VH-VL binders against Coenzyme F420 hydrogenase subunit delta (frhD). Designs and how they scored, part 2

Target 1, 183 residues: Coenzyme F420 hydrogenase subunit delta (frhD), of Methanocaldococcus jannaschii (q60339)
Amino acid sequence: MNETMKAEIESQDDELFDLTPSYLKKEIMVLACGNILFADDGFSVHVIEKLNKILTDKEKQKIALVDAGAGAPQQVLTLIDENSKTKKIIVVDVIDWGIKPGEIKIIEKDELPNPKYHRLDSHDWPLAPLLREVAEKYNIEVKVVGCQAKYISEPDVYIGLSEEVEKAVDKAVEIILRELRGD

## First folded at step 10 (VH-VL; from f3 with heavy chain G31Y)

Design g1
Fold by OpenDDE, look of step 17:
Structure g1 (fold): chain C 183 residues (1-183), chain A 121 residues (1-121), chain B 107 residues (1-107)
Amino acid sequence: as target 1 above (183 residues)
Amino acid sequence: QVQLVQSGAEVKKPGASVKVSCKASGYTFTYYYMHWVRQAPGQGLEWMGDINPRSGGTNYDEKFQGRVTMTRDTSISTAYMELSRLRSDDTAVYYCARGYYRLWSGYMDVWGQGTTVTVSS
Amino acid sequence: DIQMTQSPSFLSASVGDRVTITCRASQGISSYLAWYQQKPEKAPKRLIYAASSLQSGVPSRFSGSGSGTEFTLTISSLQPEDFATYYCQQWNSYPYTFGQGTKLEIK
């Protein structure tokens, strides 16, 4: 078997075993967290929907918009490994920070909670500590764009944002676009 | 209304085990972390651990590692804390408390009424 | 582990007084600090979270401030129902830890 054939087989084998999700093959991931069924918890969904309409096809080649819902963000982050191409993660979520409804808070990686215990099953971790861990382990830039909720209807289903949070969607989109475009 | 109702007082011998229950109501049980905190007589609050009721994943203070087991039954929105190899210094009021969800779990907004566990020979 | 140190451990005050309780963390915890009030034979009640966010339903005479390693709980004008034990708690890192408590008594 000539060296060229070995190299081709090795390259094919590398491609065949690349199980990296498509959204982790892009440089930037915008991760929306929340549930549209619970009023302002749907904030992030509206943000990524607007981003999806605004971003060009060229931009979307390097930017992944991921709707992780309320319970799947950990699953997304746990799939990040040394083969991931992701260099930046922007998390979008509602927060209860005691600020005015609709107010946006940006939380940097160093401001995120810091986990002490390393667990093999990171599903046991809240999202923020997990984000910090992933950021440090894989040298990924992480930012959380949080919007203060006015009303989360859970466990009652209510589709629709409060007026304050609805207005904050555009503000968040602008903030995120600046981050995405390097402004 | 969000409410946590704990099981009744327990009296145990040293070396025995105790299992305290915490029934949640008024919210989606699997969405929020559940914490366990104890308080010895006349002492401060001590965090024991938490559980993600959705996954069953737990985080324990290493002080209790190997002796504490936190579990849940999602079908009845109930969390459990079992402490084994009981000692006299395990005598305390044990609280369950609801944490936050998703981004972090750390601040506890709703507490159970507490369960008194007495360990005596 | 992050050690939380409250001061003072005991405080005597009168109704109407301004009271300040301090909590120090052994390392930086950003704003991930909560304050709890506990009355005898009762479960703790959250007063403040995220260092300065007032819990819904808590009187405005309570306030929290600080970031990093130094935090304060202030009661602007002490009321009779405020005599209790207060605890700070960090939720920056596992394991979560409480201060040793501050017992606020009537002078």
Scores: ipSAE 0.685, ipTM 0.871, lowest interface PAE 1.1, mean pLDDT 92
Fold by ESMFold2, last read:
Structure g1 (fold): chain C 183 residues (1-183), chain A 121 residues (1-121), chain B 107 residues (1-107)
Amino acid sequence: as target 1 above (183 residues)
Amino acid sequence: QVQLVQSGAEVKKPGASVKVSCKASGYTFTYYYMHWVRQAPGQGLEWMGDINPRSGGTNYDEKFQGRVTMTRDTSISTAYMELSRLRSDDTAVYYCARGYYRLWSGYMDVWGQGTTVTVSS
Amino acid sequence: DIQMTQSPSFLSASVGDRVTITCRASQGISSYLAWYQQKPEKAPKRLIYAASSLQSGVPSRFSGSGSGTEFTLTISSLQPEDFATYYCQQWNSYPYTFGQGTKLEIK
């Protein structure tokens, strides 16, 4: 087999066996955490639905909008490694910080729980310390866009946001667009 | 109404094991970390570890590593803490406590009533 | 391990007094701190979370402040029902740790 043909076969074999999730092949990830079935827990889903309508097709080539669900969004982050293309992660979620319902708190990397002081080497951490660890390990920019929930109905199904959190969706979209577009 | 109900008091001899149960109600059991905290007589609170009920993954304080096992049964929304090779200084009240929702696991908002475990020689 | 040191360990005060309990972390913990009240033979009860956020149903005479390494729980006008032991707890990193407690007695 000549070197050119061998190189072509090896390159195609690499692509055939590449199981990297598509969201890790884009520079920017917007990670929505929550479940639309549980009242304000659907906040992040509404945010990425609006972003999906606003972003251009070209922007979507660089930006992954990921609906990670409510149960184990950490699993999205655990797949990041040195070969991932990710340069920035924006997590969108509801929080309980004791501020007014619908108020948005921005949490920067240095405000996240600090995994450097964890004695445990497990990666079954909650989402926030895991986000900081991944960001520091792979030099990824991070930002958490957290909305103070008024009401989360789980385990009961209730579709729809509280008035305060619904108004916060547009504010969060605006904040995120500025981050994505360099404002 | 969110509630954690623990099993009853236990008296054990040194070298035995104890398994304390914590039954959860009023919330989605698999969404919240469950913590175990103990308090020896006249002493402060001591975090032992936690469990992610969805995955079954655990985080233990090193002081208890090798002696503690935290498990759960999601079909009955119940967490368990088992402490083996008991010694007299394991005499304490053992609490389960619910952690926070998703982003972090700290600040325990709902506590069980406590289970007294007495280890006497 | 992040060591949490409370001061004072024991406090005797009169009804109506302003009471301050300090909690110091051995390393920076941002605002990842909670305060608990524990009455004899009862489970702890969360008073404050995120350093300064008051749990619903907790009287407004309780407040929390601080960030980084130094935190304060304040009772602005002590009431007889405030007799209890108070604990701070960091949740910045595993293992989570509590302060040694402050026993508050009404003199």
Scores: ipSAE 0.648, ipTM 0.829, lowest interface PAE 1.5, mean pLDDT 88
Fold by OpenDDE, fold request of step 16:
Structure g1 (fold): chain C 183 residues (1-183), chain A 121 residues (1-121), chain B 107 residues (1-107)
Amino acid sequence: as target 1 above (183 residues)
Amino acid sequence: QVQLVQSGAEVKKPGASVKVSCKASGYTFTYYYMHWVRQAPGQGLEWMGDINPRSGGTNYDEKFQGRVTMTRDTSISTAYMELSRLRSDDTAVYYCARGYYRLWSGYMDVWGQGTTVTVSS
Amino acid sequence: DIQMTQSPSFLSASVGDRVTITCRASQGISSYLAWYQQKPEKAPKRLIYAASSLQSGVPSRFSGSGSGTEFTLTISSLQPEDFATYYCQQWNSYPYTFGQGTKLEIK
């Protein structure tokens, strides 16, 4: 293989690296899912906002806080490839698990749904099974921090958390900080 | 109030196609997966597939792969299920059912009233 | 595919009886299990989700338990309106699958 071809391949690899989103160039990604327009669906946004205020600049060098909104978290995961630097993903979202409002549920990788087959369209998959697939494929540590919602206002717009979920924000932040700092 | 209203009964010949509609109301249509489940006369429930109404992405049971097409029109909050190359054993009541969103899709909390599809010569 | 096996397929009971229906998964599905009730010529109605979470509006005499591969639906005291067919459903892995159903009849 000609030295020129090797240089071209290396340059292409560098170009591919340049196309990697900044949040996938960091070791840890905290992925917030939800919409502030729909009451408790905004839980994750409040969590990452608080994290952003608490984390040091040094910590932020290795931790990406990503607001994926209500519909884009799958897209974020589909961008993960062998060039990504991400080694850990923490998903933050509201859930309906029939537990008490404001209660936090941690879902580990092995507890995530496992699809039998993979489809080409990345948007076909719910977030949880997609997360497991990505975790297994790229050896990424993953977990979900879910909060039971009390009130989701959709389709009506309502900005603000229920009291129970508002209180749960600090709990989630504490849990995530321990995870991020290795406590 | 969350509601799913399906199209009326269909009678088809073998080899034909049928398209069932499911109109959603009372919630944000694009937030929740929509499932299709059928039930042959006197038989149990059979999952056919689901669709993400936001992206249009679908998950089909392989049993129906190549014959089923699930689509949606977000402008009117309506999901569609088309089944082609109909056979007599496709005679069933077909249900749409609302799933969950984002993390998973699987549990179905609201169901349409069902659409009877009869395939006969 | 994950097979869901319900037992029994048929059950006769009287009003006031305690009834238990079991559902076994061919592999571990964690708590991704739902129970449905279906009456004749009606659409299914969700009773339980996440294995043990009671659907809003469902009477407290219904309860779900289990995790992994073994699940149970319990009706503590049967009422006349509870005679119906019941289905379990896993939503862990595609394709999602139902149990074959349990028809609960009046004795």
Scores: ipSAE 0.866, ipTM 0.916, lowest interface PAE 0.6, mean pLDDT 93
Fold by ESMFold2, look of step 10:
Structure g1 (fold): chain C 183 residues (1-183), chain A 121 residues (1-121), chain B 107 residues (1-107)
Amino acid sequence: as target 1 above (183 residues)
Amino acid sequence: QVQLVQSGAEVKKPGASVKVSCKASGYTFTYYYMHWVRQAPGQGLEWMGDINPRSGGTNYDEKFQGRVTMTRDTSISTAYMELSRLRSDDTAVYYCARGYYRLWSGYMDVWGQGTTVTVSS
Amino acid sequence: DIQMTQSPSFLSASVGDRVTITCRASQGISSYLAWYQQKPEKAPKRLIYAASSLQSGVPSRFSGSGSGTEFTLTISSLQPEDFATYYCQQWNSYPYTFGQGTKLEIK
């Protein structure tokens, strides 16, 4: 059983005889990518945790907060099909763009890597071109909220964000809330 | 220290195959895409394909589709590239190179030392 | 496939010169471009990623700029150790592609 199915079981939102993951039954997905065990690679988990405390129960009826954990976040996206309710995806991750640590870069659909010249099999793509392919195929709005990491401890375990990336958590939460609430 | 160490030089006849290994150390092997790039004598760099070591999934340049197989063994942190039905114009230095992780795979940050493959009759 | 065209293919310059190498993509690639330096008998070495981001340990005389279809690599004051071949590479779309290379000779 993959990690997306495990997360659905924990939610207890599934209908009887409907195997569609519950996060695909909501219009908006906030997808957290990264491993909390590797310092700044845990950025998105901290963002999701704060969003979970701030969003109302009413908002959570329309918004899925999905923690892909250390697994393959591509699997979350590959389950999307024409029957999914998803209309908007916000991916939260760290980046290496060579900008100031803690600086946030927003990447829109048209700025994502274009999956031209690719095979039809999307399981093997990196997350960004996969996100663009899925978004274009199913007419889904997408946005990547990327934070320039300062320190990723991989392969060593270190729990905790650098000062600069910790401050960026609140900035990312504010950006995402504006997107979710339309302001 | 992040390192990619490749297998030694090979001399092959046309029609044979070659399998080049690339042993990774100093990082979590399954965290990063692995690319294969070749360079014929006096020529530029040519991307052949990549592999996601976690899934084993591959992306090949169409030029090599049907002749190239990229694999890995996660238990020994080693990637492999096998090129079959060799021709004299496959004579090149073959490199493995570590890509980025998760969001995209490109802009290769560490390279192996290269493996010279000579195809001659 | 996205074609990457470098100009010039060959360049001879003196120590201290400002040198520019251009790279043109056949399609828009945003900022998904890297620059590599390759010295004789050696593997390529990444200099620049994300069009303008300098790799740690690379001298500050190297810089990159551009987005979309036009990119430049600049060496502000050429040094003797900069003799090499330089390649741009797009990582926007599969298959990833390199420019044909620019061989830089120091006079």
Scores: ipSAE 0.628, ipTM 0.825, lowest interface PAE 1.6, mean pLDDT 87

Design g1
Fold by OpenDDE, last read:
Structure g1 (fold): chain C 183 residues (1-183), chain A 121 residues (1-121), chain B 107 residues (1-107)
Amino acid sequence: as target 1 above (183 residues)
Amino acid sequence: QVQLVQSGAEVKKPGASVKVSCKASGYTFTYYYMHWVRQAPGQGLEWMGDINPRSGGTNYDEKFQGRVTMTRDTSISTAYMELSRLRSDDTAVYYCARGYYRLWSGYMDVWGQGTTVTVSS
Amino acid sequence: DIQMTQSPSFLSASVGDRVTITCRASQGISSYLAWYQQKPEKAPKRLIYAASSLQSGVPSRFSGSGSGTEFTLTISSLQPEDFATYYCQQWNSYPYTFGQGTKLEIK
């Protein structure tokens, strides 16, 4: 068997057994957290939708836009392993930091809280410690782009952003684009 | 309005167990972490642990590890804290308190009214 | 565990006074600190979170400052309803921990 054929078979076998999600095969992941059903909690969804319209096809080859909703960001992060190609994660979320509604706060990895968990099941962890863990374990750059909420409607369903947060979508997009493009 | 309503006062013997309930209303129960904090008579606040109501995952202070069990019933937006092998020094007011969501369990913005648990022979 | 040390444990003051309470963490906790007020036989009430963010509905005479290991709660002009016990709490690391409390009494 020619060494070339063996390499092709090995590459095909590697492709056949590669269970890595497509969004973890890209260098950069923009992870949107939140729920559009609850007013400003939908901030991140609007951000990634706008990014999806702006980014070129070439850029999208290395950038994954992931809408994890309100309940699935942990599941996305826990799938990161040695086979993932992700080198940078940008988390987009609405926050309550007591700043002005619509104000954007950038949180770096080292600024995230660092609770030590003794439990093995990381699915139960908040995002911050999980982000720190994957960052440190797999040498991934992590940044959180947070927008101060004005109004979160839960448990009542309300689709739409407050005026302040709606205006902040463009600001967040600009910030993220600079980060994605290395500006 | 966000509210946490706890079960009534309990009197227990040493060695017994107590289960305190905390019913949440005015928000999506599974979005926010629930914390349990106790306060012995004339003493400060002591964090016991928290639970993610969505997953049921818990974090306990090691001091209570093996004696405390935090659970929830999402169908009725109720959190529970059970403390077993009670001792006299477990006499305290027990509070549930709502934490934050997603990024961190963090700060506690809304508190229950407290449940007095008295352990006496 | 992160130890939170408040000072003073007891403070006597008069209405109209400026009061400062300090909280020290045994290690760096960034800005992940909250302040609570507790009145007798009542549940604690959050005043400040994220070290300096004022809780909605809390009077502006309350303010928080600090980062890392040193934090302060300030009441610019004491009102009669402000006499209570105050607690700091870190939420940087498990287990979350409280200061021992500061009882603010009427002079």
Scores: ipSAE 0.797, ipTM 0.898, lowest interface PAE 0.7, mean pLDDT 92
Fold by OpenDDE, fold request of step 16:
Structure g1 (fold): chain C 183 residues (1-183), chain A 121 residues (1-121), chain B 107 residues (1-107)
Amino acid sequence: as target 1 above (183 residues)
Amino acid sequence: QVQLVQSGAEVKKPGASVKVSCKASGYTFTYYYMHWVRQAPGQGLEWMGDINPRSGGTNYDEKFQGRVTMTRDTSISTAYMELSRLRSDDTAVYYCARGYYRLWSGYMDVWGQGTTVTVSS
Amino acid sequence: DIQMTQSPSFLSASVGDRVTITCRASQGISSYLAWYQQKPEKAPKRLIYAASSLQSGVPSRFSGSGSGTEFTLTISSLQPEDFATYYCQQWNSYPYTFGQGTKLEIK
């Protein structure tokens, strides 16, 4: 077997065994949480859509925009392992913090609640403890960009943001861009 | 309107098990954590645990670990709390309460009416 | 476990009075504190969450303050319907824990 063939086999093997999702091969992950079907719960989706339009291709090489609303954010986070290149996670979500609708709250990792339970599978955890876990375990910077919801339509389907939250999308985008660009 | 309707009062013997149901309506059942809190007669509130109705994942207070089982039936938007090996000090009103979503289970905004469980010989 | 200690356990007051209930956590819980009101033979009702956020529909005479380890529930002017038992609850760490309660009675 010549060196070229060996290299090809090794390369193929590396590709075959690299189970790391593409979005975890980037340094930064913006994780959108929520469901566009439920009014303001779709806030994060709008944020990442705008980010996707604003970010350059070069920036996107290091920044992954992930819509976890189509799945479970927990599932995304639980895929993080030693092979992940992720160094920073920005979670985008709506919150109910009793602040004004559309108001943005930034929650740092250390400010997140810690409802950790040692006996539970991480898949069963709320995002907060899971975020703390991955942050600590893999030395990942974690921030949550939360927007106070005005209206979540669940269980009724409503696609569209409240006026207050819609206006907050740009604010969140600006905040996140600063985080992404190191401003 | 968000409502939690619990099953009726139970009288059990020591050593028996009790299963309390909590039917949710007016919201997406799998969207919010469900908590169980009990209150012994004349006593304060005691958190027992919570469940993520979507995944079925549970968090129990260690005090109840091994005796409590929280489950859900998403098809009927119903949460269940089963407590086994009942003893007299398990006599209490048991509440289900809706928690927060995704980021944390957190605080409880809507409560069931409570289920009285009496454990007596 | 995080212990929540309320003070006082019992409080007598009159209609129109300003009352303050304190809750202390055995360790820092940031603002992850809620207050509940419970009337006899009724389920608890959330009054305050996130330490100072007023639950929708709750009268503005109720307010919460504090962070870290010390928290306060204030009723600016007691109304007849406010005589009840009040509980604080931390939701920072499992297991979630309640204070022992404060029974507010009519003087």
Scores: ipSAE 0.808, ipTM 0.900, lowest interface PAE 0.7, mean pLDDT 93
Fold by OpenDDE, fold request of step 16:
Structure g1 (fold): chain C 183 residues (1-183), chain A 121 residues (1-121), chain B 107 residues (1-107)
Amino acid sequence: as target 1 above (183 residues)
Amino acid sequence: QVQLVQSGAEVKKPGASVKVSCKASGYTFTYYYMHWVRQAPGQGLEWMGDINPRSGGTNYDEKFQGRVTMTRDTSISTAYMELSRLRSDDTAVYYCARGYYRLWSGYMDVWGQGTTVTVSS
Amino acid sequence: DIQMTQSPSFLSASVGDRVTITCRASQGISSYLAWYQQKPEKAPKRLIYAASSLQSGVPSRFSGSGSGTEFTLTISSLQPEDFATYYCQQWNSYPYTFGQGTKLEIK
């Protein structure tokens, strides 16, 4: 077996097809959760849209804005692995915490729910405990920026935010920008 | 109005299986977690598990692991809880209860009327 | 598992009384606590969630407080319809767990 043939086989650098999603190649991910079809459930979408307009191109090189909709946030998190470059995740969502409509609640990692057991399918978990799990496993900084909903139209389709939540969009944007810029 | 309507009372023999249904109405079935909680006669509430109706993903209490199966039929907005290898101590009222969505599931705002399951020889 | 311990297990009170029920968690659960009321042969009804948030439609005489490991349900002025069994429930960690219950009886 000619030494030359061994060298040619070794030089096929298995271009490890980096299957990592582009949004996990950035240091920071802002994950919007919700559905614009259900009134205030669309809060996060409006937040990331505004962020997208405000952030500079330079900032966007390090920051991924991800609209996960209502059903895909867990899927995004399950794709995080040791190859991900994500160091910080900011989840944006509407919440029912019994606080005033439009009020912003920040939930830190240590305040997130923590499951006691691990299922094979990570999609089984709610987003918050999954977020904590991922954060702890991969040493990712995580925060949830939650806005108290006034009105979720589900199951009826209604496009538009309540006045209180609409006003809260700017507040959330400001909060997130401070987090992103280290202010 | 959000409602959960459960199937009727069941009488089973030890070793048998029981499948309780919970039909949801008044909301998007796949948007909220569904919990199952039981209560033995004169006893407290016991959480059994939950299911994400969208994905079909489940979280069971280990106590029931291997005996409980939670499923759903999204076409009819119905959740099911099947408990196998029934024992006398499985005699209880079984409740389905709607949880929250997406971020967490844990606080149950609407409950079914309960299904009495009696396990007797 | 997170153990939830309610106290007292039984409580006798009169209409108009201020009643306090305590729930202790074996570990910190932040504010991930709910309170339920259950009447005989009825399904539980949520009273409080997120430790202190009053469920819509629940009378204001009910209130919840606490965080971490110590929680309290308070009925400021007991009404006849309030005689029931009360349960706390943590939803911080799977498996979710309930307190053993507090039966509130008329004195």
Scores: ipSAE 0.876, ipTM 0.920, lowest interface PAE 0.6, mean pLDDT 93
Fold by ESMFold2, last read:
Structure g1 (fold): chain C 183 residues (1-183), chain A 121 residues (1-121), chain B 107 residues (1-107)
Amino acid sequence: as target 1 above (183 residues)
Amino acid sequence: QVQLVQSGAEVKKPGASVKVSCKASGYTFTYYYMHWVRQAPGQGLEWMGDINPRSGGTNYDEKFQGRVTMTRDTSISTAYMELSRLRSDDTAVYYCARGYYRLWSGYMDVWGQGTTVTVSS
Amino acid sequence: DIQMTQSPSFLSASVGDRVTITCRASQGISSYLAWYQQKPEKAPKRLIYAASSLQSGVPSRFSGSGSGTEFTLTISSLQPEDFATYYCQQWNSYPYTFGQGTKLEIK
């Protein structure tokens, strides 16, 4: 085999055994948390649906829109390691902070709760301290875009956002686009 | 309408174990962290740990690590706290309390009625 | 561990008085603080969360303020039903911790 053929075989071998989730191969992750079945708890899903329509195909090569609905959002973060391409994580979620419904609160890395321990394992910490732990360990830029919920219908199924939180979807999209496009 | 109902009072001897139950209703049990907090007679509140009912994963205060076990049974929406090698200073009221979900676990917004555990010879 | 220190430990006041209870954290906790009221023989009840946000159904005479390491709970016009013990609690970092409590006696 010549040098060119050996290089092609080795590249194919690396690709065939690479089980890294595709979202870890992109530099930016927008992580949506919440359940569309419980009224305002579906806020983040609406945000990433709008982002999916607005982002260009070129931008989507760098930006992973991750809906954690089928899995635990903690598991998305625990798969990050030294080999992940992730440079920035934006978490989108509802909050209960007692501010006006639909108001957006942005939480930066230094404002996130401190974790008890700095080890990354299958621990089930709440998402915010885990996010801080991952960000500090791998020098990842992080931001939480939180919307004050008005109504979370759990355990009753109610599909649809309150008027205030629905208006906040467009505002959150604008804030996130500014972050993604460097404005 | 969220409610936490705990098991009844218990009297134990030193060296024994106690297991307190906390049955949840009015919400999706696996959606919220569950905390355990105790209060010795005439004393303040002391956080013991919490459990994520979805995964069963726990976080304990180091003071109780090795003696406390927090578990749950999702089929009956019930959390449990077991404390072993009981001492007289474990005499307290033990509370379960519902935390928040997803981003953080604080916000102990709904509390059980408390379970009195008395440790005496 | 983050230590939470309340002042005063005991307080006696008259109906109509303004009462202030302080809570000091041993390190910064941003606004991750709650206040609880506990009446004799009852479970605690949350009054304030996120340092200053009033729990639904709590009278407006209760208010909370502060961030970082210094926090206050204020009762603007004390009522007889406010006889209770008050606790602050941080939820910034595990293990979560409570202040030692402030027992409020109504004259």
Scores: ipSAE 0.666, ipTM 0.833, lowest interface PAE 1.4, mean pLDDT 88

